# VHH binders against Protein SUPPRESSOR OF NIM1 1 (SON1): the designs that were tried, part 35

Target 1, 370 residues: Protein SUPPRESSOR OF NIM1 1 (SON1), of Arabidopsis thaliana (Mouse-ear cress) (q8ll17)
Amino acid sequence: MALPWELEEDILSRLPPISLVRFRTVSKHWNSLFNDKTFINNHLSRSRPEFIILTNSKIYSVDIIDHNNIDPTIRLHEIPTYDIHSRGTDLNRTIINTCDEFLFYNYRYWDNMTALWNPWLRQVRWIEYANQEFCVFGLGYDNSRPEKVYKILGHLFCHGKVLRDQKVVIYECASDSLRFIDRPEDDDWPITETAKRSNVSLNGNLYWFGCSNYENDEYYIRIFDFSTEDFKPFCLLPCQMSHSTDELVLAVYKGDRFSLLKQCSVTREIGVWVTKERISNDNGNGGEGVEWLKLMTLSKPNLPKLFGTVSYFIYGKTLYMCNGDDETALACIYIVREDVCKKFQIGSGNINCRHCVYTPNLLSLPLFIG
Key: E = the ipSAE of ESMFold2; O = the ipSAE of OpenDDE; V2 = 0.75 times the mean of E and O plus 0.25 times the DockQ between their complexes.

## First folded at step 16 (VHH; framework vhh_brivekimig_d4)

Design z1 (from y5 with G56D; at its last look DockQ between E and O 0.35; V2 from the best seeds 0.00; counts 0 for: pae E 5.4 > 2)
Fold by ESMFold2, look of step 16:
Structure z1 (fold): chain B 370 residues (1-370), chain A 122 residues (1-122)
Amino acid sequence: as target 1 above (370 residues)
Amino acid sequence: EVQLVESGGGVVQPGGSLRLSCAASGFTFSSYDMSWVRQAPGKGPEWVSSISSSGDRTLYADSVKGRFTISRDNSKNTLYLQMNSLRPEDTALYYCAKETYYDEYGLHFDYSSQGTLVTVSS
């Protein structure tokens, strides 16, 4: 027989984060419970990912209503921008991405700031750096110690077109200091603007595609390891490019694995692979023995042509995608499985937006300490 | 039809000052970041300074920091460059440019003015 507190915790772990935040004022016991690491992680494991859509002035979460035997629908909910908009930042010049379970608000090359963010707890952590020339690529942390040491990978503003003079920069969040790190002279420039939009965060590290031979379309997954501060190959792709124009998208699967989506540019067929095992928190062996399995192949007559920035997640047997329309650039949400292919066009008029995948959670933002 | 028309160039002695203007038309000026670029005789183009669309952020090449000031007046669709403490090495054709995007190769421009010559000589 389950103990009474175990039943209470089970019930509460199924509720939306905003409800639990409100319930914190009910009792000291519930407030303490919602700060407990075990409860928080259990709640996260039961949560479905959502899309976050950033427009010129507003941020929305997309609630997908996808019941068995009923046509799926969506519902948009505006979430507060906090002081992000009020600081005079142009949301069109920003990238929204993640660091682990947190939203990461990244600026193109102005404003000299970034933000880490959990909108469900109404928490934001601004990181403002004095150097106006520092350009942010992504946030991570040294995970080799119990106490996480947060760092920002980036570079300095490029005044010209001399790639061999560019250096990779690490910003130390606790000390507000910059330092250069080396990269091999023969490497391609690894932190491109495309990679800035498409990298994924897992276990404090950043992952994105690299190419060893552009003429042969030899792509692989690379890692920047924030513990060793090194660019390394991680693993080969589980699939081959059919055409150089095929779409290839990396994502986090179930919070601790990767998924890979590939769409053939000619047939529009979509293949999705996932890693068989969780990705190790031990970065030294992260890529060794990575096995992929093919999770699904979708061949529908009305599959969208994917291009540019694509956000997606998999839940159950269903693929959920966010991508811009060919002509309007408005965000579209696609829900695809064996018996369903639905398209929802988001927004009206000629409006551009940014998007990412986020799993709502109760994790408090880290403190940046030395 | 996008047009950028600069003025204010001329001959000045070392230590002198000049103020360049760039009148913009044919696009929504307040929506775009703008730059000044210069080209010295026999040299390639050199980025000088940039200003954000709102005017609240500026960047300068190391060679001009503390001496040049970029500004804009969005109500007049005009970009400015105040050049103080001029040196002979500042001699160049100066032109304003409309930024389009930034990548690992630097700033890219889709339109620029014809240029106004600034000559710093005794």
Scores: ipSAE 0.313, ipTM 0.675, lowest interface PAE 3.9, mean pLDDT 81
Fold by OpenDDE, look of step 19:
Structure z1 (fold): chain B 370 residues (1-370), chain A 122 residues (1-122)
Amino acid sequence: as target 1 above (370 residues)
Amino acid sequence: EVQLVESGGGVVQPGGSLRLSCAASGFTFSSYDMSWVRQAPGKGPEWVSSISSSGDRTLYADSVKGRFTISRDNSKNTLYLQMNSLRPEDTALYYCAKETYYDEYGLHFDYSSQGTLVTVSS
């Protein structure tokens, strides 16, 4: 007896994109379904975040299965690297992040290239620019119009001794134009490699930490609005830094909110806050009055010391983190909840890797982004 | 100890040419990417050009692209910068730089202590 179509769709909506892509060849009807906007959005809403891990030789998708199990299963899926030519790359000069529903990849060395990428659909769009000084900070788009006009925020190359001399530039993909843009005088936050890897994309805008008072370690979230091409303060943090070495990590929560993770450098206690409301994309005006809610507090003796680039997502009541081991620097996945703290080494022991959180989806890239 | 000694600087008229040389010692020259950096009076250091360890790849700042050519002779442990169509704005102290490491602050260099002065003036 054939399943009712509604049930079939429901089942399909819960399958990973990698499986669905294979099913496209089986049925024309399914192929049409997988291109349907409603289905795609429904599928996305049901998808779980994953970690994308980029090593020198391979790219992995880390899928955590059985979230409610005391011992969840971690599955590594190898993603073909030929899509973004990441093999043998210097990871110190590599960025893998997200631009909303897509992966954002950048490599800056002898080659200077940026890609918007949906690995599950095997779709990649490359952006190449002639200026060899241009260093990418992040990818976004003008969200003031229905069509997404992608832009790249960056700076001109400078060595580590003169971070303040960074000239901020915007690359407009559609016109292949590079322009200097103004940076607020009071914006004294240097564009570091860490910042490049840790900024958050939401609704085409970029968000990252600013510091209002270096003496007091007072931080806030700042926004770059690609529509107006302005740097602005966005909102205050829900917490204060207890120590200058405390770790702060900003992430997208449930697709349209923010989460903030703080770890005390002394006690290793982790606090997680989430914005109460979705972050508005109304040209940066939505940041006023951002209210934060404490989501969880984790205090366990075996919590890892977070350092470097940290990726995390929250699913249910569980915190999932990707970070290097504090002793070996090997890439590890941490699963933390009130009663559990599990550590999983990724692969055979990758010391150097880049990672981000990505929700697999069936959204197609625009035909042209540059 | 890393030693980099620049030469070839001087005074030239606009539109003129100079060829800078850098003699490297104290490290395996052929194993490192090399760069030229310049510093104009009252300005911070400016990256000019880079060349891969093998010499097969080169990069240029937009300000010098098409005018300057970086090259190297690994058998002589020497880095070169051919500067054509010089402009007054090219006036600077030019440093040979060994690329060292990349960290959160970006690419780092070992510079020479002296540099070679290039003055472009009428």
Scores: ipSAE 0.656, ipTM 0.844, lowest interface PAE 0.9, mean pLDDT 89
ESMFold2 (binder alone), look of step 16: mean pLDDT 81; pTM 0.806
OpenDDE, look of step 16: ipSAE 0.078; ipTM 0.475
ESMFold2, fold request of step 17: ipSAE 0.013, 0.124, 0.057; ipTM 0.393, 0.578, 0.532
ESMFold2 (binder alone), fold request of step 17: mean pLDDT 81, 81, 82; pTM 0.805, 0.806, 0.809
OpenDDE, fold request of step 17: ipSAE 0.589, 0.472, 0.571; ipTM 0.802, 0.743, 0.795
ESMFold2, look of step 19: ipSAE 0.127; ipTM 0.576
ESMFold2 (binder alone), look of step 19: mean pLDDT 82; pTM 0.811

Design z2 (from y5 with S31D G56D; at its last fold request DockQ between E and O 0.25; V2 from the best seeds 0.00; counts 0 for: pae E 7.7 > 2)
Fold by ESMFold2, fold request of step 17:
Structure z2 (fold): chain B 370 residues (1-370), chain A 122 residues (1-122)
Amino acid sequence: as target 1 above (370 residues)
Amino acid sequence: EVQLVESGGGVVQPGGSLRLSCAASGFTFSDYDMSWVRQAPGKGPEWVSSISSSGDRTLYADSVKGRFTISRDNSKNTLYLQMNSLRPEDTALYYCAKETYYDEYGLHFDYSSQGTLVTVSS
């Protein structure tokens, strides 16, 4: 044989998913290996995150080239849209986010559907709902059971109703049914349009920022727990807001932790914190005892002023960000570390882009079984 | 300057029909979703119907579904509302709106017309 089996497996686990999908057709041995749960999980743990960017008509995956070089660069790969059945060329007002390791594609509100998507396996799981008033916030599952029971958090489309009459709903994916749940008392409306684009999925639950005191800019991390079906505070921030216009961004770190990015709106200085421990799956303990570590501070003359929706990830010692240019609104990728601050524009016409961070993987989409 | 100019309002008997039109200028009409909104005397605005920028999707309020038909002609920059089987409760000021959306606070739109009055009475 050319290589020991353990070394062959290790080498293969470092290859891009598109290569492994193609290699499934080469041999029965490789096809069997690439369907093995242990291999798939090892491959995911070694995979680099990428940006997914939606323009008005195209979807791109952004690959970073020469990470360790003085002059890193990017490469765009177009992802075919025919997998997700986007009629016409206008992707306007669609939202892309994630549920665990899968892309979660929220169609325009009048399309009555949403989807889970793994573009590397060319798998799509459409979720079509009969109620045209249902507005999707995000997908999760009850993580207290041996078998995951998928649910969608959302609300009813409120034609002229006052805010206090809005109802929070859960869509049961297996039974195609809607349920109302209690709205949190004493909180502002928790599932805003901005939260739809910025929430973070981990272990079947959704996390995003809440504000307990607008006068003092007291922000915290909120959870919707799909096992108990309620909104709870999860933890306080590891940092204090310097100004009310500072940017805060929550992200998944290393697949099982959080990172938090804060940019001072005046100096543009960026701080990044990460959670010390993995985030618990335990329903009863929530986020109590969450410890944060300050991972980096970046102060560069060319740092962009972040605004609106920001996507980012950390790989090695480098911060990667996707955000619109603060002067032109063109979609840009920023690569920042101690010795580098690079900006790459994603074409001159991409002013209406949505984006997220996605780690390419070989995981098959779940079936929605009750 | 964005301009939305509606026409076709008037008085009609119950069971009758009217066709409203909305001429658009000052923006690329074919890039935007369009809506009809109505406001009855003494009431707040009520969304009536929306049509996608390409015209391939339409959506109607339950109160008008099956009776009203929204359409657009992107070559003429014109939005239409065909109103059939009119009822007294359809009496309202009707106006067209550019780029409508809903959020947790209700109906929003960037620009709207002044409105054309539709009165359904015997």
Scores: ipSAE 0.013, ipTM 0.375, lowest interface PAE 7.7, mean pLDDT 78
Fold by OpenDDE, fold request of step 17:
Structure z2 (fold): chain B 370 residues (1-370), chain A 122 residues (1-122)
Amino acid sequence: as target 1 above (370 residues)
Amino acid sequence: EVQLVESGGGVVQPGGSLRLSCAASGFTFSDYDMSWVRQAPGKGPEWVSSISSSGDRTLYADSVKGRFTISRDNSKNTLYLQMNSLRPEDTALYYCAKETYYDEYGLHFDYSSQGTLVTVSS
């Protein structure tokens, strides 16, 4: 007996994109389904985040398996790297992050290139600049129009000591044009390397930490709005720093919310907060509209130090993290919840890695980005 | 200790040419990418040009592209900058620079504290 169509769709919506892509060649009906907007969105809503890890030689996707079991583990999938790593392998000069449902990749050395990428559909769109002096901070888009207009926030290459004297630059991909924009009044240089590696993309905008008072360790979330092309405060944090050396990490939660980690530098305890509501453009009016909820507190003796670039996501009541080992600096995956604390080393000898969180999906790249 | 000593600066009329040299010591010159940076009076440092360790690849700021040529002789531990069609806006102290590390403020260089002065005036 053939499965009812509704049940078939339900089953297919729970399969990873890598499997579904293979199924496109098997059935025209399935191929049509996988191009249906409703199905794609449903599939996305049911998808679980994964880690993308870039090494000097390979790119991996890390999937968590048996996440509800007492003994969760990880599965590594190699992603074809020929197109992405063909021109540069120096990870110190490499950025991997997300622009909503897509990956963006930037490499700047003798070549300067940026790519928007869906690894599961094997779609890559390259953005090349006429001006080789342009340094990329992050990718976003104007969300005020039905059609996404992609833009890149950055600056012109200069000596690091005087970077604050440089102007912030917007590159518009479609027109291949550069524009100078104003800096925020409260920060002489908001687009630091730290921010570049730790910013979060949501609805075409970029979010990262700002500091209103360095003496008091007062932090807030800053937004760069690509529609208005301006910097502004977005919201306050749900917690105060207990110590100046405490660590903060921001991420997307459930696709349209924020999560926040705060680790005590003394006890290594991690507090986990999430926004109560989805983040919308309307919530940006003065930060008063964003409410935070404390989700959980994790206290384990072997919690990693959240130093450097940390990628993480929350699924259920479990915290998944990608970070360097405290002693060896090797890339590791951590699975942490009340009754579980596991560590997995990624590869052998890979001290220098870049990583981000990505939710596998069936969304096609736009035909023209730049 | 890394030592970089620039020479070849001077006064030249608009449209003129100069050739700068940088003598490097205290490190394996052939293992490092090298750059020229300049600082005009009252302005911050500006990147001018870079050359790969082997000399096979070069980059230029748009402001000097087509006019300046960076080169190197690894056997002599020397970096060069040929400057043609000089303009008043090219007036600056020119520094030879060795790339070092990235931090919150971007790429850093080891460079001489002295530099060589290039003055373009009628």
Scores: ipSAE 0.618, ipTM 0.823, lowest interface PAE 0.9, mean pLDDT 90
ESMFold2, look of step 16: ipSAE 0.012; ipTM 0.411
ESMFold2 (binder alone), look of step 16: mean pLDDT 81; pTM 0.799
OpenDDE, look of step 16: ipSAE 0.213; ipTM 0.589
ESMFold2, fold request of step 17: ipSAE 0.012, 0.012; ipTM 0.342, 0.371
ESMFold2 (binder alone), fold request of step 17: mean pLDDT 81, 82, 81; pTM 0.803, 0.807, 0.796
OpenDDE, fold request of step 17: ipSAE 0.042, 0.606; ipTM 0.534, 0.810

Design z3 (from y5 with Y101R; at its last look DockQ between E and O 0.36; V2 from the best seeds 0.00; counts 0 for: pae E 8.1 > 2)
Fold by OpenDDE, look of step 16:
Structure z3 (fold): chain B 370 residues (1-370), chain A 122 residues (1-122)
Amino acid sequence: as target 1 above (370 residues)
Amino acid sequence: EVQLVESGGGVVQPGGSLRLSCAASGFTFSSYDMSWVRQAPGKGPEWVSSISSSGGRTLYADSVKGRFTISRDNSKNTLYLQMNSLRPEDTALYYCAKETRYDEYGLHFDYSSQGTLVTVSS
């Protein structure tokens, strides 16, 4: 007895992209379905965040399943490196992050390469610009128009000069052009290497931490708006910070909100905040109205130090983190909730890695010139 | 342990030429970008030139552009700096440097402890 089509679609919407890609060859009808915008969006809404871990030799996708179980299962999948990683292996020069539903990969300096990537669809779009001195901060797009106009924010690399003395540059992907833009205010420049690796992308804009007054420990989220090409404050943080000691980590929450981790340097307690409402372009014009809610407080004796680049996502009532071990610097996944704090080493002997959070999806890469 | 040993320095007249060499050991030479840095008397260190690990790309300070040429032989673990049309202001201790990282404070190096002295004088 054949399943009703509605049930079939429902089942298919719950399968991972890797499985669905295989099914494209089975049926023309399924192939058409997997290209349907409604189905793709439905599928995305049902997808879970994963960790992407880039090592010197391999790329891993880390899927955590059975999250409601006391002992969740961690599945490690190797992503073929020929798609992206083979072109640059020096992780000190590598950025892996997200631009909405896609992975953003950048290898900077001599081999100046940038790519937009959907690993599950095995789609890669390389952005090759002629100016090899252009160093990338992040990828975004103009969201003021129906079509996304992709741009790259960066600076012109100059040996022997500090970043604060370097010019800020925008690369337009469609026109393959570089142009100078105004530098942000002094308190926002230079953009740190940490920010380059850990900025948050949402709706085509980039977000990262800034400090308005170090003396008063006033921290806020800064935005680069790719539509207006402006640097500006976005919103205040919900917590007080000690610049020298406390750690902060920003991430996307449920696809359209922000989450914030704050760890006390003394107690090692982690506060978890989330924005009450979705972050919209309207919110970007003034940050007015962003309200934070404290989701939970985590206080365990074995909580990791949120030092360095930390990737994390919140799924349900559980905090999932990727970071180096405090002692060995080995790549680890931490699973933390009120009653549980578990640590899992990823791979064998991976000390140096880059990582980000990514939600698998069936979205095809946009068409752009470059 | 990273070891960098410079040679080729000396006294030369303005307009003259010198070729510096740096013998590298203690690391995989072909895997790292390399640079020359110089320090003139009474001045701070100044970046001079960089070359990519493969040797395919080079960069120069404006002060030496068109006059100096950086090159490398990965089979010999050796870095070179051909200096032409030397000027008195090129007088400095020249260091071979292994590039380590680039951050908000600039490009970082592992330096040789010795350097080679270049003196340009009439």
Scores: ipSAE 0.032, ipTM 0.414, lowest interface PAE 3.6, mean pLDDT 86
Fold by ESMFold2, look of step 16:
Structure z3 (fold): chain B 370 residues (1-370), chain A 122 residues (1-122)
Amino acid sequence: as target 1 above (370 residues)
Amino acid sequence: EVQLVESGGGVVQPGGSLRLSCAASGFTFSSYDMSWVRQAPGKGPEWVSSISSSGGRTLYADSVKGRFTISRDNSKNTLYLQMNSLRPEDTALYYCAKETRYDEYGLHFDYSSQGTLVTVSS
């Protein structure tokens, strides 16, 4: 007797992507199901995020093993990088982030390219451009129309010790063309190198921290809306800075919301907030319409002092963080909840590791038809 | 102490060629990207060309593409600029530059203190 379709799909949607890839050979029914966009999206919505760690020449996924919340451990699993590495690019000199559910490799400007990647499907989409001065910030798309029109936000780079006087540029992926758009106010240039490393992609748009032009130095979350091609304030933070050196980290929560982590630079206390509802493009300016819930406050004695690039995600009641060790510069994984604060140092002989959070999935890369 | 010393400048007629050299010391040359920058009389600095630490990638300003070739010899700690088909507008003081860091203000360079003068005149 065959299982009801809904029960079979529910069971399969809870399995890791590597299992589903293997299961494509079991039957044509399952192979077809794993190509269905509704199934793929349901599977993604139930998946736990993972850390992706780049060393000089390799990329690892961090498998966190937390059996019954007793003595959690980790294992590193190498992700094949052959297609990315085959063009002679130096992974040590890249920034890795995401665009929606895809890995996004932001190479240095003079490599004249960037890439989208889904390693579980072994898909790479190279985006090569002719302009040597173009510096990529991030990828998004016009979400106001049924057909997604992919674009890259970036700027032109000036060399030497001169202050950057950058022009804001949109790269049209389908037509392989560059065009200028209106420059935002110069006194808080929003496309900083820090923002390039820390922006968050959601629903085709990019979000990152901004600072008010007013003397209060109030931080807020900024959006670049790829549909209107405007830089806008999105909402105020749910917390206030205790010190100017406090660490703030924005992340996607559950695939459709935000979380915000703040660490006091003096006490090392960590607060985490999440948005109460899903994020949409029409939610308010200045905090109006976006409601936050304080999810946790952590004051454990051995919390690390966060610095530089910080990656984290929340799953269940547990905070997972990746940050460089102050002494060795090696990436460390921290697993923190009310009854646990566990630290794992990643590998040996790995210095200056880069990392991000990525949710494994079966989504195919866009084709940029043109 | 980081030191960058240029040589090879001089006076040449339009259409002529020159090869500039930059001898580097005080740092691990093969670990850093290098650039050439020029400054014409009465003008601000202008980027000319860059080369990756391994020498595998190069970039050029539009004004010099096809005429100038940047290269490096990591065994001799030396950066080169081969300048062909020189024009009067290439007249400038040429500096080599070493990448130092990349932060929220962008990419930073250390420049040589003197440069080497190239004059293109009939």
Scores: ipSAE 0.012, ipTM 0.382, lowest interface PAE 8.1, mean pLDDT 78
ESMFold2 (binder alone), look of step 16: mean pLDDT 81; pTM 0.806

